# VH-VL binders against Putative carboxymethylenebutenolidase, part 1

Every score and structure here is a prediction.

Target 1, 246 residues: Putative carboxymethylenebutenolidase, of Synechocystis sp. (p73163)
Amino acid sequence: MTVDIKTTLVTIPNQNLQIAGYLAEPVAVGQYPVVIVIQEIFGVNSHIRDVTERVAKEGYVAIAPAIYQRQAPGFEEGYTPEGIEAGRKLKDQTSSAEILSDLEATIAYAQTLPNVKPEEVGLIGFCFGGWIVYLGASLPTVKATASFYGAGIPHWAPGTAEPPITYTDKIQGTLYAFFGLEDTSIPMADTEQIEQALTKYQVNHKIFRYPGADHGFFCDQRASYNAEAAADAWQKVKQLFQTELK
Positions, changes and structure headers below are counted from each chain's first letter, unless a header gives other numbers; antibody chains aren't numbered by Kabat.
F, E and O are the ipSAE of ESMFold2-Fast, ESMFold2 and OpenDDE, as the mean of both directions, binder to target and target to binder. V2 is 0.75 times the mean of E and O plus 0.25 times the DockQ between their complexes.
[cut] stands for letters that were removed.
The coordinates of atoms that the task and the answers printed are left out; those that the model quotes come from them. Centres of patches stay.

## First folded at step 15 (VH-VL)

Design t2
Fold by OpenDDE, look of step 16:
Structure t2 (fold): chain C 246 residues (1-246), chain A 123 residues (1-123), chain B 110 residues (1-110)
Amino acid sequence: as target 1 above (246 residues)
Amino acid sequence: QVQLVQSGAEVKKPGSSVKVSCKASGGTFSNYYINWVRQAPGQGLEWMGGIIPIFGTANYAQKFQGRVTITADKSTSTAYMELSSLRSEDTAVYYCARDKTDFWSGYSGMDVWGQGTTVTVSS
Amino acid sequence: QSVLTQPPSASGTPGQRVTISCSGSSSNIGSDTVNWYQQLPGTAPKLLIYDNNQRPSGVPDRFSGSKSGTSASLAISGLQSEDEADYYCAAWDDSLSGYVFGGGIKLTVL
């Protein structure tokens, strides 16, 4: 069962920065948990907007902030070689500190909305966003995190920052991670290292590994789309958010 | 070692279409940029376009927009280039070439080349 | 006609050092790495230099690349007869959203 939603463009304040956001909300009056939807390297594109709306239709307030606001306001690309090049370059220009700051600002903004349960905050992210939400899971306000094919979590960060896995001990909420086993950009060893870290620090977690699924398997606008894996993963996400946020 | 093997020579009439295949073996396929480059007799290299199979959306040089279609089949590790409305000036050797690094690392040049496919357009 | 500009020909004697130039713009060489290709007669191109100055395995160290601003250069020291070939520079062009090649240089070993 889905609910009717409305969508609006919003501006998320972060000190002197005004972050563009895509907001999707249930139309019905009520109090709803909030889910922050984090983009791939392609900006808040049609796929990310679609996911934001899908989340809202499940009875959440969903908001997608422009992660590249500092580098390229209004950035939005498709899944083309030139889009990949542009998005990748922008990714490399980000910083962990700025990303976390933007997440915090987005959460803070969401918490001021009249239809939001401020204590019920979830994250969902894809690709670069999968990396981001793992990092963001360390924020004390976050209760649930769904990380999709986040590459480089154990060993990569822009600049000189530590990789997200370094902050695993700070995660207080539940974290689900989704990986495709055909994804050559995320070796099995990386997924195992993530699982070990989550276990070591007693973080509530589940790791889902999908045979036959490649990187980006959740995105129905890419050749790597895997309908079966995507459908299962979505059910797991709904279960996560239902359990932890409602 | 990674190899690219292309389909055989083609002789075409003006106005017709040609589809050249490029099969990869001995390495990964999906995450690498596959380029198509042609070379007319006695001329230089000309980039036509490319595709990253895992994404499935190609890009093209403006000169060939609307007349070239590049596709990839991950299951067979094969890329395709179809050129329509052939003209005599399309007579050339057509190469497929894979970038040295995957798309995460950027486009760093083409280190593996097919053997080339000669396409002759004549009435 | 080529986006990147190269002289059409160059020559040298065995043992000589020769330099091949490539000039572009801010949207290609100025913003992206340069790669060089060697093409022997009747063969497919071969990657000779990538990332401005890196050599793939099997490429002799007498080949070297450099980049400055919107220009690049390939240097061949100790020129040998087998170096007679066409040489192309290339780079990704941000404005064109694709690779661009130089016109190619025919190098003759006298």
Scores: ipSAE 0.844, ipTM 0.923, lowest interface PAE 0.5, mean pLDDT 96
Fold by OpenDDE, look of step 15:
Structure t2 (fold): chain C 246 residues (1-246), chain A 123 residues (1-123), chain B 110 residues (1-110)
Amino acid sequence: as target 1 above (246 residues)
Amino acid sequence: QVQLVQSGAEVKKPGSSVKVSCKASGGTFSNYYINWVRQAPGQGLEWMGGIIPIFGTANYAQKFQGRVTITADKSTSTAYMELSSLRSEDTAVYYCARDKTDFWSGYSGMDVWGQGTTVTVSS
Amino acid sequence: QSVLTQPPSASGTPGQRVTISCSGSSSNIGSDTVNWYQQLPGTAPKLLIYDNNQRPSGVPDRFSGSKSGTSASLAISGLQSEDEADYYCAAWDDSLSGYVFGGGIKLTVL
């Protein structure tokens, strides 16, 4: 079922900013939906690249932009205390406006690729990226969004911006959200608030809550990895993209 | 309230290893930075390293790199510090300490301390 | 020897105000918050100040912290006999990727 892929480092233009990107594409000639893969706080690291490739192997063009391009070009960290500190600090230096701008620029870039179906855009993000793609789901071009353990969606944004949940009424595509029930950084109340907002504004959505799974359960490179939850979540992601992206 | 309880005193020979445990109770364990700090007799505090259990990868002070291993078991809310190739200079009280805030908020200081574990290295 | 620099000793009389200094660099105090610890003889350290100037519950308001540039200061007003202890400043150091402590200062109440 998987297809052969190729990977390339690309540069995504955004006005005066050149955003580094990791691009994974099917080798076979054709046109494919595009999925933007959004990093955690650790940059486009090996895990994010792996996910990008995994997405591509399912028959998509997948691209992971460097979200921290403005703050720290080339930033990449592991799941260490120092990496966490560095990534967290950079996160706090971002802005919703800049993040959205970068998403738009990434989508625009992807839409110029000859093997991309420009009208078929999906998002997938993890942790901070889960927060980002929820926000990004409000973009009119986005048809499908997979948000993994996005913390702070109801109540947090950098600076003085409103949290992503306030943009729920703008979401036109389908949104899947994935949460671990052992994740103390994302209280059940937050997940419920998200679900309520999605329901209130009649957004097509599914919320998946995994017992025994902690924050970051999809990442097989840290202690919180939960293989069962990750496997199930991946199947749900594939279903989402297959259904919504043609 | 959150408490850290450490394992008992150790007497070791030079060249041996010691493993000290630190069990947390009464609060969240996995999302907080667990530090190891030692204090030689009559000396100041010395940070050795730490770990955030949910991530499972520790960092270390350069001085102890390659000789110290810090681990955590989320299921038992227990952190461990193993120091190898012990020498007389390693004689000290070893503390585990949890940061006040979780890893989302940053490293803001250690507000909960274990009672300390005395490690004596002598021939 | 310590990354953060503290005077080795200080003293005061009961009721007096004493100030303890802590000097660092741009990679620690200059970029991260400072915390202070009190260590009574024969006991584990206790967090006294965090985030430069915040007091944990149970810490009297006669203890105060401040930070400016690459330096920090702990002030103790109305010095009491029970304040006789060692005091350590600490901060996360970005360059070392870990916490660093001052050498500690022994405060004597005369």
Scores: ipSAE 0.835, ipTM 0.919, lowest interface PAE 0.5, mean pLDDT 96
Fold by ESMFold2, fold request of step 22:
Structure t2 (fold): chain C 246 residues (1-246), chain A 123 residues (1-123), chain B 110 residues (1-110)
Amino acid sequence: as target 1 above (246 residues)
Amino acid sequence: QVQLVQSGAEVKKPGSSVKVSCKASGGTFSNYYINWVRQAPGQGLEWMGGIIPIFGTANYAQKFQGRVTITADKSTSTAYMELSSLRSEDTAVYYCARDKTDFWSGYSGMDVWGQGTTVTVSS
Amino acid sequence: QSVLTQPPSASGTPGQRVTISCSGSSSNIGSDTVNWYQQLPGTAPKLLIYDNNQRPSGVPDRFSGSKSGTSASLAISGLQSEDEADYYCAAWDDSLSGYVFGGGIKLTVL
């Protein structure tokens, strides 16, 4: 059920911070679950806007908050080596506490929208966003999470924070994680640690590992795009959200 | 333990092009910054540009922009540097070098170097 | 015209401590880590120091690096004859969007 959508630039208040957001929603009046779409290291760029629109076309209100609002308002980059390093520096300047607060603010903002079903919240994120949505799955309002190639979930966090794997016991919703088997930034052992943690704490989950796919396999704007893996992963995302977001 | 092996020496005429290959073996390649650095006889090191193969877009030092094309083939773990409109001043040893850390961790300096490819431009 | 400035040469005697300087700007050394390379005649450069002061495996501890503001230093304690080489400082430069090198310094061990 692909539907017509409209897009809007919005401002998401969080105390004194005004977080820029990209909102995509069905044109038809209705009550739709909300899905928060989380950027890679590059800001809310064309790829993330495209994903936000794709989610909305499936019958959701989709919103992508600017994760780097505190560090670099308006930051948006492509995939050049200098853009990658600039985005990586901003990733290292983030705070897990501030990320969780900004996710909560985004959820609260979405609940003020007239076409949003209350309390039906999904997350989807890529690379750094895969890391973020794993962490964000610990929020009690989150019912469905799609985490794509999140590096460092078992062992990395900015500053002195605990890595997202330590929050696994708080996850109440369903989590799907997607990895490429050629992705050397995320060793097989990391994906196994994640699976073991999800199993240990009885989180409803699935782990998808794609032969021949590398980091960033879902993004059709760069060399690592893998059309077969991306198509399969998208089908799994649609199934997840259809099942868990009512 | 990554090794970088470059293509052999080349003798070229002014106005022609040269394409140097750099094949990685024994380690990871696709998520690292692969750099090209040249050194003219008796001169210092000069960064030319680089690429991270999983992203596929190169960047270039301003001096070489427009004459250098850097590419990567992830399936063969090989990077390429092509320099066009050759001049005698382009006579140099050309190195490929891999950054010490992957893109997620940042650029920390080049710890693995190819053996170098001598390009001689003469009439 | 190198982006980072190094003196062109230095000399010392065996056992001496030698310090090699490197001067840059806020867009390179001031905001990014410094790395140092040793180049013996006829060979590829070898990474000697990364992340300002870290040594790769196999680099002797008599080599040390530091930085302050927009300047960096390489120190060699207990100078040995095999330390005779060219030395380059380098850093990522945010404004030039790439690596930049010093002009190199020829170290002679007398």
Scores: ipSAE 0.804, ipTM 0.909, lowest interface PAE 1.0, mean pLDDT 94

Design t2
Fold by OpenDDE, fold request of step 22:
Structure t2 (fold): chain C 246 residues (1-246), chain A 123 residues (1-123), chain B 110 residues (1-110)
Amino acid sequence: as target 1 above (246 residues)
Amino acid sequence: QVQLVQSGAEVKKPGSSVKVSCKASGGTFSNYYINWVRQAPGQGLEWMGGIIPIFGTANYAQKFQGRVTITADKSTSTAYMELSSLRSEDTAVYYCARDKTDFWSGYSGMDVWGQGTTVTVSS
Amino acid sequence: QSVLTQPPSASGTPGQRVTISCSGSSSNIGSDTVNWYQQLPGTAPKLLIYDNNQRPSGVPDRFSGSKSGTSASLAISGLQSEDEADYYCAAWDDSLSGYVFGGGIKLTVL
């Protein structure tokens, strides 16, 4: 059962930075958990907006902040070679500290909204966003995290920062991670390392590995779309958020 | 060892279309930028466009916009370049070439080249 | 006609050091890495230099690349007869959203 939603462009304050955000929320007045939707390298594009709306239709307040606000305000690209190059370059200009700051600012903003249950915060992210939400899962306010094909979680971070896996012991909420087994950018060993870390530190987690699915399998706007894997993953996400946030 | 093998030589009439194939073997295909570059007789290299197969969307040089179509089939590790409305000026050797690094690392140059496909356009 | 500019020809004697120049703009060489290609007569191009100054496996160290501002240079030390070929510079262009090549330079070994 889905609910009617409305969408609004918002501005998320973060000190002197004004972060553009895409907000989707139920029309009916109530108290809803909030889910932060984190983009790929392509900005808050049509796919990310679609996911944000889909989350909201499940009875959540969903908000997608522009992660590239500092580097390129208004950045939005498609899944083209030039879009990839532009988005990749921006990714390399980010920092873990700034990303976390933006996440915290987004959460804080959401918590001021009248229809939000401030104590119920979830994250969902894709690709670079999958990496980001794993990192963000270490925030004490986060109760549930869905990380989709987050590459580099065990071994990469911009600048001199430690990779997100380093902070696994700080995760207090539940984390679901989704991987495609055909994804050559995320070797099986990386997924195993993530699972081992989550287990080691007794984080409540589930790892979903989809045979035949490649990187970006959840996005229906690319050639790598896998409808079966995407549908299953979405059910798992709904289950996660239902269990942990409602 | 990564190799690119292209389809054979083509002789075409003006106004017709040509489709050249480029099959990759010995390495990863889907995450790399596959380029098409042509070279007219006695002339320099000219970039036409490219595609990253996993995404499936190509980009093109402005000169060829609307006349060239680049596609890729991951299941066969094959890229295609179709050029329509052929002119005598399109007579050239056409190359496919794969970038050295995958799209995560950026576009750092083409380290694997096909053997080239000669396309001759004449009435 | 080419977005990147190269002299049309260069020459040297065996053992000599020769330098090939490549000039661009802020949207290509100024913002992206430069790669160099060698093309022997009747063959496909071969990557000689990537990321401005890196050599692929199998390329001798007598080949070197450099970049400064919107210009790049390929240097060949200890010139050999087999180095007679065409050489092209290339870079990604952010404004054109694609690769661009130099016009190529024909290097003759005298």
Scores: ipSAE 0.899, ipTM 0.938, lowest interface PAE 0.5, mean pLDDT 97
Fold by OpenDDE, fold request of step 22:
Structure t2 (fold): chain C 246 residues (1-246), chain A 123 residues (1-123), chain B 110 residues (1-110)
Amino acid sequence: as target 1 above (246 residues)
Amino acid sequence: QVQLVQSGAEVKKPGSSVKVSCKASGGTFSNYYINWVRQAPGQGLEWMGGIIPIFGTANYAQKFQGRVTITADKSTSTAYMELSSLRSEDTAVYYCARDKTDFWSGYSGMDVWGQGTTVTVSS
Amino acid sequence: QSVLTQPPSASGTPGQRVTISCSGSSSNIGSDTVNWYQQLPGTAPKLLIYDNNQRPSGVPDRFSGSKSGTSASLAISGLQSEDEADYYCAAWDDSLSGYVFGGGIKLTVL
């Protein structure tokens, strides 16, 4: 059951920074949970916009902030070698502190919207965004997190910051993580380490590992798309958000 | 060790198309940039384009856009380069080459090369 | 014709140090790492230097690379007869969205 939505471009204030955002929300007046949709390394591209709209159609206010606003305003690329190179370079110019600040600013902005339940905040992210939302799950406002093939969660961060797994003990909400078993960029050991950390600190969580699925299996705009895994993962996401946010 | 093995020599007529294959073995395939580089007789190296198989979308040098198609099959660890509307100037040795590092680390150069495929275009 | 500029030829005697130059622009050498290739007669190119100055396994330390601004250089110390080959510089070009090569230098060992 889906609802009619509308989309708008918004500006999210963060101190002296104005972060571009893609907002999708139900047309009908009401009180909806909010879901922050976090991009891959390619900016808020058509895939991220599509996911944002899909989330909204399930009865949420969904917003995708430009994570690369500081580095490259308006950045948007496809899944090409040049897009990868450009996006990768920008990723390396980010910082955990700035990313968290932008998440907080986005959440704060969303909480000012008239049709939003300010206490019901969820995150969903893909690839680099999967990494980001795991980090963001440590924010006290976050109740639900869906992390898709977040690489480097146990061992990587920009600059000298600690990796997101270090902050697992701060997670208060529920976290779902989705991995493809053919994803050579995310070894099984990494997924196990994440699961162990979540268990250790008694975080409500589920880890989904899909045989035959590769990195980016949820994105229907690139060759690694796996329809079966993506469909199942989407059902799990809907269940997560339904349970935790509604 | 990682190896790239290309298909055999081709002799083509002007206006026809040629498709060269490049099979990888001994290592990972999907996360690496696979390049195509050609070399005409007595000339230098010329980059044509490339693909990262896991993404499946290629990029091309402007000179070849619209005339070259680069694809990859992850299931067989094979990359392909198809060049259409062949002309005598396309006579060259065509190489596939894999970058040293995966796309997460950036494009650091091509450390594994195929043996080359000679394509001769003549009437 | 090549985006990166190299002299067409160089020569040296055994034991000599020779330097091969490569000139580019801000969109390639100025913004991305340089790699060097050695091509022996009748063979495929071989990666000689990557990331401006790193040697792959098996490449002797008498080969060294450097980069400054929009230019790069390959130095070969203790020149040997087997070093006679063509040498190409290369880099990713941000404006062209792809790799670019130098025209290549024919190195002759006298």
Scores: ipSAE 0.903, ipTM 0.939, lowest interface PAE 0.5, mean pLDDT 97
Fold by ESMFold2, look of step 16:
Structure t2 (fold): chain C 246 residues (1-246), chain A 123 residues (1-123), chain B 110 residues (1-110)
Amino acid sequence: as target 1 above (246 residues)
Amino acid sequence: QVQLVQSGAEVKKPGSSVKVSCKASGGTFSNYYINWVRQAPGQGLEWMGGIIPIFGTANYAQKFQGRVTITADKSTSTAYMELSSLRSEDTAVYYCARDKTDFWSGYSGMDVWGQGTTVTVSS
Amino acid sequence: QSVLTQPPSASGTPGQRVTISCSGSSSNIGSDTVNWYQQLPGTAPKLLIYDNNQRPSGVPDRFSGSKSGTSASLAISGLQSEDEADYYCAAWDDSLSGYVFGGGIKLTVL
């Protein structure tokens, strides 16, 4: 059942950087696992805040860090062509090492909260966030990862970094990946390469491919929303977190 | 390879509207920036606006805001441009054009062009 | 008039190298990649150069592009009579939130 939540804007320290974060947590007294919610290319916008709240309503402390804090503090965009290009430029300016460091800082911040279970960490992310959480699944504290339509996992990384698929041998938790079959930004061959890598390194995993769904099918604020695929994927996310986060 | 096929030529009266279609075949459509560019007789190219079908929201050159509506139907791989309150100076060839790379990779220029639709505005 | 500035015409003789210029600003050429189009009479524009200096498949290597600061150029080496056409530069403009074009330049092969 869903629970009552409260939301807070927080600051996540990482050395000299102060990362803006959106925190959602159950109001009831207890100890809850942590789920980090990772933005698309648009910053922590209304869609990502909604997902953060939905996760918290399932009985987790959910936190969405601003991935673009170094490039553009306070960046938030919608789905216009100019917003897409602005977000895309920021994506290309990120660093895999800094993303991993900021994920670790977010975990450490969450552990300062009195209602958080230690070392029970889940990840969920969308588009660029799907890419990020695949990479972040390599962190040893991560027990469960839901990666939605992450483009470029086999082939792309900012700068000279290796793409996230090369970190697959480090993944110790369970990973669910979600793809739309109409999503041409992520060809079938890419999803097969991801599945092969997960199998090769004996990662506990499931790959969900949705007929008729395109890139961004989980977001109910844009044209590609697919209600049937989104509902099924959400059930799989709940199952993953219930099973793997204690 | 990808082709863009536009609707046929139109003759319109001042004050009316025109809706031009642009159907993609033989390639990807929904995650690309689909642009509309016009060219008046003897003049250069003028960008009007564009849309990325999976997001569903268009943008417009300031000159055309309020008169142009750009839409897409992802299920039929068709984009539309509707220009209202037509004037004689809207007489032009109207092109749709797909950007070379998808939204993930950025806007790199338009590599696939429709054949053009001539719109003549005459009383 | 046009957001990007091109001279109205250029000329050359067969075999020569011709350079076609394009001037913009920090909000377009200075911050975004330049693309070039060739337009033969009675035809749709054809992408000739993208990402400042890349050629699409089928464009001969005698066409090359470059940019420096807020200016760009298209070079055509080994000029041929078939190169007589209109040429447009274009770029995304961050402040106008859209594509912008040069006014076009008519290249005449003498």
Scores: ipSAE 0.761, ipTM 0.898, lowest interface PAE 1.3, mean pLDDT 94

